# Designs tried in a protein design chat: VHH binders against Enoyl-CoA delta isomerase 1, mitochondrial (ECI1). Part 3

Target 1, 258 residues: Enoyl-CoA delta isomerase 1, mitochondrial (ECI1), of Homo sapiens (Human) (p42126)
Amino acid sequence: QRVLVEPDAGAGVAVMKFKNPPVNSLSLEFLTELVISLEKLENDKSFRGVILTSDRPGVFSAGLDLTEMCGRSPAHYAGYWKAVQELWLRLYQSNLVLVSAINGACPAGGCLVALTCDYRILADNPRYCIGLNETQLGIIAPFWLKDTLENTIGHRAAERALQLGLLFPPAEALQVGIVDQVVPEEQVQSTALSAIAQWMAIPDHARQLTKAMMRKATASRLVTQRDADVQNFVSFISKDSIQKSLQMYLERLKEEKG

## First folded at step 3 (VHH)

Design p33 (from a09 with S57Q; framework vhh_ozoralizumab_d1)
Fold by ESMFold2-Fast, scan of step 3:
Structure p33 (fold): chain B 258 residues (1-258), chain A 124 residues (1-124)
Amino acid sequence: as target 1 above (258 residues)
Amino acid sequence: EVQLVESGGGLVQPGGSLRLSCAASGFTFSRYAMYWVRQAPGKGLEWVSEITGSGDQTKYPDSVKGRFTISRDNAKNTLYLQMNSLRPEDTAVYYCARDKGYSYGWDEYGMDVRGQGTLVTVSS
């Protein structure tokens, strides 16, 4: 089990905790459990809001699982990328209020998850940075993720952040607008509960239609070209130079741990 | 009225293949995750596979991973289970089930509706 769900049906809220050691990397299995868990909550009328957080101390999610993107078949890369697209589409367009309670480092795919939420709260710890740092690994954030960041922090800030692969520490994250609140770490959970209650005070029909209206253009851009995006990802990731870079990074990561 | 009707079970030789179908009615099929679960003679209920409402995500236990494929046709309100490389230990009644959501209580698999089942026998 990689996703723990703590329901509070009386409040209409569930807390979804990431538990995919060591760093909540978005493996194919974890992506699948996240989507299934979200769908179960969406179809259960007891719940109107979900708080996403980590069960792991210090890491919200390290992002995409590089072992899913290296040393595998083209069919595996296609399946993996379809799973990544599905997670983003389901979270971004969810009818539930989504609040990310970011209690740890939030790079790359972790930031992807956080950016789909309606509201983001980050613990005030200099080690907990958030951002799309794909370029630092020699890979590229997909256009739909670029669009999501650009919608959140604006064109110029997004361009600088994406080209340089920036990770924002809490004060900078708040200033650039990638997060909505920065609070002491011990207050992240209570702040998330307070925030989600405020969003849930709005009648669901009006809130949901407004969210759909605001997000339709961005979501539709991926929906109309999912297969092309998969093909582009598979062709890019399969390049010898990219595979070599990923393999070198994975080997270096093992040596640092060992 | 919510209904799930399984079909496609039967007798197959070891190493053979079989495709199960489940016809769903009385609800918006595409909005629900669906399960296949099975019960072998004298055994408890075993989860076999899950599929999201969209059909884009699937999950399997190690016992069937690589041999079984769950799929769905939302236009036809039909769930499928393609079973390949069948083994005698796959002999069971197979049930189609709708996901209940996160109100689990005593329900280990979170199912709120289950069909009557279809028998699969793998023997010579």
Scores: ipSAE 0.000, ipTM 0.249, lowest interface PAE 17.0, mean pLDDT 88

Design p36 (from a09 with G53S; framework vhh_ozoralizumab_d1)
Fold by ESMFold2-Fast, scan of step 3:
Structure p36 (fold): chain B 258 residues (1-258), chain A 124 residues (1-124)
Amino acid sequence: as target 1 above (258 residues)
Amino acid sequence: EVQLVESGGGLVQPGGSLRLSCAASGFTFSRYAMYWVRQAPGKGLEWVSEITSSGDSTKYPDSVKGRFTISRDNAKNTLYLQMNSLRPEDTAVYYCARDKGYSYGWDEYGMDVRGQGTLVTVSS
């Protein structure tokens, strides 16, 4: 299985652990399992909060699975992108308190997941960077993900980060505000439990309505144009120049040891 | 009262197509992930497909990937399974299922509600 859920029903919290080796890439299967796991927790009255983390430290998630976006059919690209949109919509608008306990590298789609959460904690390890680095691969972050980053760190910081494809190491991540806390790696889990308890101290009705009010405009912008966004993605990713760049990147990854 | 009613099964030749339907009632269909599972004669239950509550993400085992398509119409409280390029080994009773809340592991499809099933026979 690609998602492990460890419940603490007495506390109203579950820990959702990513287990999609080698690097928790957001394959179509993993995207689907993440959404269904979230829906199961949302439908279970025992749970009010979820901590998202990697089963193994080192990589929180390497992001989108490039093999889903290269050498496939237009229909496959459409289905994949719709699944990516669904994960973002479901996480961003979840009624559960979501805390990301980032115990590893968090680029691109990993950062997408982290950005949907109410609170982000990053391990203080210079090898663990977070950011939307799509431009480094010759591709672009979709407008709804750009909006999410902009809402988190502000327009100017987001523009610079997105255009340059920046990955922020822990101290810079805290400074720019893309994460809320940076703590020693061995304290990430306990810090997440403390943080989620603070958020869960607020009555659900008031917290949930406030979250919905704050996030509705951003989410609605994608909802009203999902099909257009899918078609734009398929058109863009299918370009020969983009396919060539992705293929070259995948080949380069194979040439590096492992 | 929660009910799931499957229909659309029948006899088809290898290479043929069939569409199964599942009519759901008694619960808020649009809030639940739904599944198709099947049971061949003398064998255990096999997961065939799953779909998120919105219908935007789907998952299949390798045995049916590329041949079967799960879909749903939340306005009609109906789940579908379009089966193409059918093979003799697809012969089974097909069930519509709703999962219970939290459950451990994806191999443990703890089914909160399952319908009566519809028989699909692939032979000539």
Scores: ipSAE 0.013, ipTM 0.523, lowest interface PAE 7.8, mean pLDDT 89

Design p37 (from a09 with A33T; framework vhh_ozoralizumab_d1)
Fold by ESMFold2-Fast, scan of step 3:
Structure p37 (fold): chain B 258 residues (1-258), chain A 124 residues (1-124)
Amino acid sequence: as target 1 above (258 residues)
Amino acid sequence: EVQLVESGGGLVQPGGSLRLSCAASGFTFSRYTMYWVRQAPGKGLEWVSEITGSGDSTKYPDSVKGRFTISRDNAKNTLYLQMNSLRPEDTAVYYCARDKGYSYGWDEYGMDVRGQGTLVTVSS
């Protein structure tokens, strides 16, 4: 099981813990389990909010699983990217209150997950950075993820962050507005519970309709272009220069394990 | 004025071979990744092959791997596709295409310019 759900039905909240060792990479299997877990919570009237966090501190999620994007068939890349799109669409448009309790490093795809949430809390640890650093690996954030970041921190800050592949340490993350709170690591969980209670105090119908209204244009832009975006990803990732870069990076990761 | 002109298409029997050529002009050919893409009647565009500007690296989908070979002659500004062991399902209009030049930008087929195409019909 790669997703642990700890219910608190009395509070109307569940804590969803990522447990996909070693670094909560968004593998096809993990993406699938995340979507299924979210759907189960959305269909259970006992729950109105979900806190997303890592089962162990240190890494919230390292992002996309590079082994899903290298040395595989074009059909595999298409299936993988469709799963990434599905996760983003389901999280971004969820009728549940979503709070990310970021108890670890949050680059790239980890930041994708955090950005879909209604509220973000980051542990005050200089080793835990958040950002869309795809350009540092020679890949790019898709337009729908770029739009999500732009909606959160504004056009100018988003353009600089995306072009340079910036990862923001806690103080800078708060300053630029990519996270809403920075607290001592020991307080992340209790802060998330307090934050989600505040959001759940609002009547569901009004909150949900406002969320949908605010997010409809951004979500619809992907919905109308899903297949084209999949083909664009497959074409890009299949380029020899990109495949070589990813293979070299994966080799370096193996060397780091000793 | 960027131009790509395909030639070499025609009628061939199953198991036969054809060599397609693409004459490029109006740009520094050797600096661009080039593609062959095809469109069968009533279907969408399908990527067939790609080759880096230097010619050092090539890629193919499984549907043509081992049967088709892409190559280029940078001195002559010409792209080639050698097609062997042709099948009826290879029947399509074949297009030469130039990469957009955005190495970390993505696009459906990476193309910004495409030629008029050359028809390949595989039938008995």
Scores: ipSAE 0.000, ipTM 0.091, lowest interface PAE 20.0, mean pLDDT 87

Design p38 (from a09 with A33V; framework vhh_ozoralizumab_d1)
Fold by ESMFold2-Fast, scan of step 3:
Structure p38 (fold): chain B 258 residues (1-258), chain A 124 residues (1-124)
Amino acid sequence: as target 1 above (258 residues)
Amino acid sequence: EVQLVESGGGLVQPGGSLRLSCAASGFTFSRYVMYWVRQAPGKGLEWVSEITGSGDSTKYPDSVKGRFTISRDNAKNTLYLQMNSLRPEDTAVYYCARDKGYSYGWDEYGMDVRGQGTLVTVSS
């Protein structure tokens, strides 16, 4: 099991813990378990809010699993990217209050998850940076992820961050607005519980309709062109130069683990 | 009223294939995670497959992975299980089930409604 759910039905809150070692990479199996776990919580009337965190501190999620994007068939790449889209759509449009309790490094796909939440809390540890660093690896964030960042920190800050592939340490993350609070690591969980209680004090009907209204345009833009986005991803990732770069990067990662 | 009605079971030889169907009514089918679970004679329930409301994510235990495929048609309120390369140990009553969520517990697969079942017998 790669997703642990600790429900507190009396409080209306569940804590969803990522447990996909070594770095909570978004493998196809992990993506699938995340979506299924979220859908189960959404359909259970006992729950109104979910706190997302890592079971092990240090890394919230390192992002996409490069082994899903290298040495595979075009059909596999299509299925993988469709799963990534599904996770973002489900999280971004969830009727539950979502709070990310970021107890570790949060680059790329980890930041994708955090950005879908209603509120973000980051541990005050200089090793825990958050951001969309795709360009530093020679790849690009998809338009729907770019839109999500832009909606959160504004056009100019998002353009600078995306073009340069910036990873923000805690103080800078707070200043640019990509996170809402920075607290001592030991206080992340209690701060998340306090934050989610504030959001849950609002009647669900009004909160959910407001969230849907605010997020509809961004979500619909992906919904209307999901297949085109999949085809663009498959075409890009299948390029010989990209496959070679990914192979070399994976070999470097293996050497670092020796 | 919520109802689930399974069909498609029968006798099949080892190595054969069967497609099970489940007709759902009385709820917004597309919003629920759905399961196939099975029960061999004298044994407990065994989870076989799981699918999200959208149909975009599926999960299987290792015992059926690569042989069974769960799918759904939300326009027709129908859940399917395509079973290939069937083995004698796949013999069981197969049930369609709706997810209740975590309040029912993961080990019970969180189901609140289950159909009457359809018998699958794999023998020569």
Scores: ipSAE 0.011, ipTM 0.493, lowest interface PAE 9.1, mean pLDDT 90

Design p39 (from a09 with A33S; framework vhh_ozoralizumab_d1)
Fold by ESMFold2-Fast, scan of step 3:
Structure p39 (fold): chain B 258 residues (1-258), chain A 124 residues (1-124)
Amino acid sequence: as target 1 above (258 residues)
Amino acid sequence: EVQLVESGGGLVQPGGSLRLSCAASGFTFSRYSMYWVRQAPGKGLEWVSEITGSGDSTKYPDSVKGRFTISRDNAKNTLYLQMNSLRPEDTAVYYCARDKGYSYGWDEYGMDVRGQGTLVTVSS
């Protein structure tokens, strides 16, 4: 089990806790369980909002699972990327209020999840950075994720952040606008509950239609070209130079482990 | 209404083969990991195979590894188990099961929906 859901049906809120040790990497199984958990909450009329957080502080999510992207078949890469697209589409367009309570490091795919939310709260711990750092690994953020960041922090800030693969510590994250609040770590959960209550005070029909209107263009851009995006990803990741780079990085991680 | 309906069981001689099918309805099949589990007479449930929603990753215990193959057709909402080199010890009721995907409250990881089962008897 990679996702723990703690419901508070009386409040109309569920807390979804990531529990995919050691670092909540977005493995194919974890991506699948996240989508299923979200779908179950969306289909349950008792819930209007979801707080996403890590079961254990330290790492919100380390992002994409590099073992899903190296040493595998093109069919595996296609399946993996389709699962990544599905998670982003389902979270970004969810009718539920989504609040990320970021109680740990939030790079790459972790930031992808956080960026889909309506509101982001980051623990004030200098060890917890957020950002899309793909370029530091020699890979690229897809256009739909680039669009999501650009919509959040603006074109110039997004371009600089994406080209340089920046990870923002809490003060800088707040300043650039990639997160909405930075609070002491012990206050992240209570702040998330307060924030989600504010969003849920708005009538669902008006809030949901406004969210859909605001996000339709960005989501539709991926929806109309999902297959092309998959083919682009598979072609890129399958290049010998990229595979060798990822293999070297994975070997380095194994050496640093312990 | 979520339903899983197994078929394809029967009597087979040792060394024979059977293909089990599971027709799924009432949910988005491609988004769930699926299991085959079995229960031999007088024994508990035994996990037989697991497949991810995409169908790309599969897992087997040593007791069936190399003999059984799990697969799925997401367009047809159907799960399959190809069983080769069957042994008397494979005699059991075989169940198709859907993965829970999360713990709701205090409950832990596991299956949340299981079909009615299909009987496989391996006997001379």
Scores: ipSAE 0.000, ipTM 0.094, lowest interface PAE 21.0, mean pLDDT 86

Design p40 (from a09 with R31Y; framework vhh_ozoralizumab_d1)
Fold by ESMFold2-Fast, scan of step 3:
Structure p40 (fold): chain B 258 residues (1-258), chain A 124 residues (1-124)
Amino acid sequence: as target 1 above (258 residues)
Amino acid sequence: EVQLVESGGGLVQPGGSLRLSCAASGFTFSYYAMYWVRQAPGKGLEWVSEITGSGDSTKYPDSVKGRFTISRDNAKNTLYLQMNSLRPEDTAVYYCARDKGYSYGWDEYGMDVRGQGTLVTVSS
């Protein structure tokens, strides 16, 4: 059980808590449970909004699971990347109001999840940064994630952030607009409940159609190019130089832990 | 401390009606889906009804559908079961139960806490 769903039934809201220790890495199993949990909430008319948060503060999600991208088959890399695309498509186009209550570090794939939401709240803790830092690891954010960031913070800010692999601490995250509120850590949950209630005050049909209209072009670009994007990822990640770099990184992490 | 206290059970004639109540305390009642379950003598637990925390969705097995109605009053932290057209086979101890919360998929629902039960006997 990597996803805990707790209903706040009086408000029509569920809280979806990430519980994939140690750092909520987007493993295949975690990606699958996130999609299934979202689908079940979408199919239950009792729920109109979902708050996404971590079961424990410190890390919202550390992003992609590097063990899914190293020492495996090309077929595995293809399956993994397709699962990443599926999570993004399902979250980005969800008919539910989605609010991210970011109670921890939110790099790369964590930021991917947060960016799909309608509203983002970040705990005011200097250890918690958010951003798409792929270039600092020698890899690239896919075009659909680049589009998502650009839609959120604008073209010029997104280009600078993506090229430099910037992780924004809370004050800078608010200033650049990648998050909507920064609040004391102990107030993140109550702030998320207040924010989602405001969004859910709008009639579902009008809100949902407006969201779909705003997001259709971005989502459709990936839908049209899914297979090409998968092949580009597989080709890139399978390069001997990239595999060697990832292997060395994973070995360093093991040595630091024992 | 989480507590569920049932009341309203008793002896009724076939075709009669009873209303069961469950007083909840020690948790945010509106946050949890709630169940009524029953256990007839010598048999296992049988699910009787469920209601979402908001009260806007309910579910029943065919054995009681159309005869039983689950409802809740979140302001009073109280769960109800209205039982009409009672039959001898409805004789059981009836338990109020709190859902453990959502987890992986909807099939993962389970009872977290249940009350002490209230006996319903349908007999002439």
Scores: ipSAE 0.000, ipTM 0.109, lowest interface PAE 17.8, mean pLDDT 87

Design p41 (from a09 with R31W; framework vhh_ozoralizumab_d1)
Fold by ESMFold2-Fast, scan of step 3:
Structure p41 (fold): chain B 258 residues (1-258), chain A 124 residues (1-124)
Amino acid sequence: as target 1 above (258 residues)
Amino acid sequence: EVQLVESGGGLVQPGGSLRLSCAASGFTFSWYAMYWVRQAPGKGLEWVSEITGSGDSTKYPDSVKGRFTISRDNAKNTLYLQMNSLRPEDTAVYYCARDKGYSYGWDEYGMDVRGQGTLVTVSS
């Protein structure tokens, strides 16, 4: 099991803990378990909010699983990318209040998950950075993720961040607005509980309709272009130069670990 | 409507082989980890094998490791169990099962949907 769901008894809140060792990479199996877990919580009337965090501190999620994008078939890349799209669509449009309690490093796909949430809390630890660093790996963030970042921090900041593949340490993350609070690591969980209670104090009908209204245009851009986006991803990732770049990166990671 | 339909069971001699199939419908098959579990007469359910949604990772208990192979064809929505070197103690009803997807702690994860089963009898 890669996702642990702990109900906060009586509060209408569940804590969803990522447990996909070693670094909570978004493998195909982890993506599917995340979507299934979210769907089950959405279908359970007793839950109104979810806090997303890592079971172990240090890494919230290292992002997309590069082994899903390298040395595989085009059909595998298509299936993987459809799973990534599905996770983003489900989280971004969820009727539940979503709060990310970021108790670790949050690059790339980790930041994708955090950006779908209504509120983001980051531990004040200089080792924990957040951002969309795809360009540093020779790949690109998809347009719908670019839109999500742009909606959060604004066009110019998003363009600079995406082109340079920036990872923001806590103070800079707060300043640019990619996170809403930065607190001592030992206070992340209690701060998330306080934040989600504030959001859940709003009547669900009004909150949910407002969220849908605010997010519909961004989500619809992907919904109408899902297949084209999949084909664009498959074509891009399958390029020999991209495959070689990803292989070299994976080999460097192996050498670094010993 | 989620459905799992097992097939391929039958009578086989000790040392023989069988291949079980499970046809899945009503859900996105590639999104779920899948299991084979079995129940021998008078015994509880025993986990036999596990495969991730992508098919790239599998697990087996020591009792079948090296003899059984789980696989899947996501394009055909089908799960397989190749059983080799069968023993009389492998006699059981074999069930295809879908993973629950999440846990409320260690004691609450597992299978949420199971098929009707297919009987495997290993005897002379």
Scores: ipSAE 0.000, ipTM 0.116, lowest interface PAE 19.4, mean pLDDT 87

Design p42 (from a09 with S30D R31Y; framework vhh_ozoralizumab_d1)
Fold by ESMFold2-Fast, scan of step 3:
Structure p42 (fold): chain B 258 residues (1-258), chain A 124 residues (1-124)
Amino acid sequence: as target 1 above (258 residues)
Amino acid sequence: EVQLVESGGGLVQPGGSLRLSCAASGFTFDYYAMYWVRQAPGKGLEWVSEITGSGDSTKYPDSVKGRFTISRDNAKNTLYLQMNSLRPEDTAVYYCARDKGYSYGWDEYGMDVRGQGTLVTVSS
């Protein structure tokens, strides 16, 4: 099981815990399980909110699984990217209140997940940084993820962050507005439960329509360009220079593990 | 103890209708999504329908969509499958199944408990 769902039906809340060791990388299997788990909760009237967190502290999610993007067929890259798009679309447009309880490092694809949520709480640990650091890996954030960050922290801050591949430590994350609260690590869960209760105090109809209205333009931009975005990704990732860079990075990671 | 007991199976003619029931006990029924799955003679398990714990949302594969309707009565801890316009290829043992609930993973339809099954035969 890569996703552990702990329901509290009496409170209308479920806690969705990432359990894809070692670092909650967004593998094709994990992406699919996240979407299925979210859809089941969305389709169950007992639940109005979901808290997303890691089963183990240290890493919320390390982001995209680089092994899904290197040494594979173009068909595999297309399938993988479609799964990434599907997760973002489902989370970003979810009718549930989504709160990220970020109890670990949150780079790249981990930040993608956090950015889809209505509210973000980060543990006050200098080792836990959040940001879209794709450029430091020689790859680029897709336009729909760029739009999501820009909607959250503003154009100039987003441009600087994306071009430089910045990872924000807790104090800077709060200052730039990529997270809403920074709290001691041992208080992350209780803070998330308090926060989601406040959001759920608003009648669902009004909250859901307001969320849809606020997010429609951003989501629609991807919906109308899904196939083009897939082809752009496949074309980019398949370039010899990109494949070589990813291969070298994966080799370094293996050497660091021992 | 967690139990699921199917009933309502039998012999029907092509084009006929049949209603299956599943009596659930030993757990909080409305917390769990429920499934109907079937196994035709000599074939593997096939997912037939899914319903959320509240009963507000349902899903079907194309093979039965428009012909089968899943429903539930949470006050009676009972799951139903209304089968209309039955075809010989619908002949199978039908199982009521409970979703894994708190833990989601890769396996057969996310099921953690399945009943004993009820046989549906569609022939003249």
Scores: ipSAE 0.000, ipTM 0.098, lowest interface PAE 19.8, mean pLDDT 87

Design q01 (from d07 with D30S D31R; framework vhh_lunsekimig_d3)
Fold by ESMFold2-Fast, scan of step 3:
Structure q01 (fold): chain B 258 residues (1-258), chain A 124 residues (1-124)
Amino acid sequence: as target 1 above (258 residues)
Amino acid sequence: EVQLVESGGGVVQPGGSLRLSCAASGFTFSRYALYWYRQAAGIERELIASIRSGGSTNYVDSVKGRFTISRDNSENTMYLQMNSLRAEDTGLYYCAKGLESYYGDWSKYGMDVWGQGTLVTVSS
């Protein structure tokens, strides 16, 4: 089990804890469990909000799982990328209030998850940075993730951040607006509970319709282009040069495992 | 306690040479791949060189042919020989040991042990 769901008694809130060691990488299995867990909470009338956090502090999520993108068939890459798209669509359009309690490093795919939420709280630890650093790795954020960042921090800040592959430490993350609060690490959980209570004070019908209205254009752009985006990903990742680079990296990790 | 300690940094003029050392303790050194990262002021920490348990090496293009990574398993020490140093090589140099599991980001977030860093300044 890679997702722990803990109800917060009486609050109508569940805490989803990422537990996919060592770094909460978005493997196909973890992506699948996240979507199933979210759907169960969406279908349970007892819950109106969800706090997303890591079971262990240090890393919120390190992002995509390279073992899903190397040495596999084109059909596997397509299935993997569809699962990534599905997680983003389900989180971004969720009728639940979503709050990220970011108790660790949050690069790339971790930032993807955080950006889908209604509110983001980051622990004030200089080791915990957040951002879309794909360009530093020689890859690019997909257009729908670029749109999500742009909607959060604005066009110019997003362009600078994406082109340079910036990871924002806590003070800069707050200043640029990619997170809403920065608090001492020991206060992240209590701050998330306070924040989600404020959002849940709004009647669900009005809040949900407003969220849908605000996010419809961004989500629909991906919905319309899901297959084309999958084909673009598969074509890119299947390049011999990309596959060779990923293989070399994965071989190094095997040696580290012993 | 698992630890990595760097040494050998200093001030050199352009075209000079330095050898960095990374002393390891608390784990079975010979079984793990090890990494050198570099961080310049205001710039994200970048991977410079790696060496596998079997001795295979890899380098970023900017240092290829100038830097040589090596290891001495009997002394639990990894080295970075830096030749033909340039002003752009100025920065804090960190050695690192990677995690024992696959992950989606091979950046600094995938490393489970870091040294404290050693400063290299190439004056001009």
Scores: ipSAE 0.000, ipTM 0.152, lowest interface PAE 14.9, mean pLDDT 86

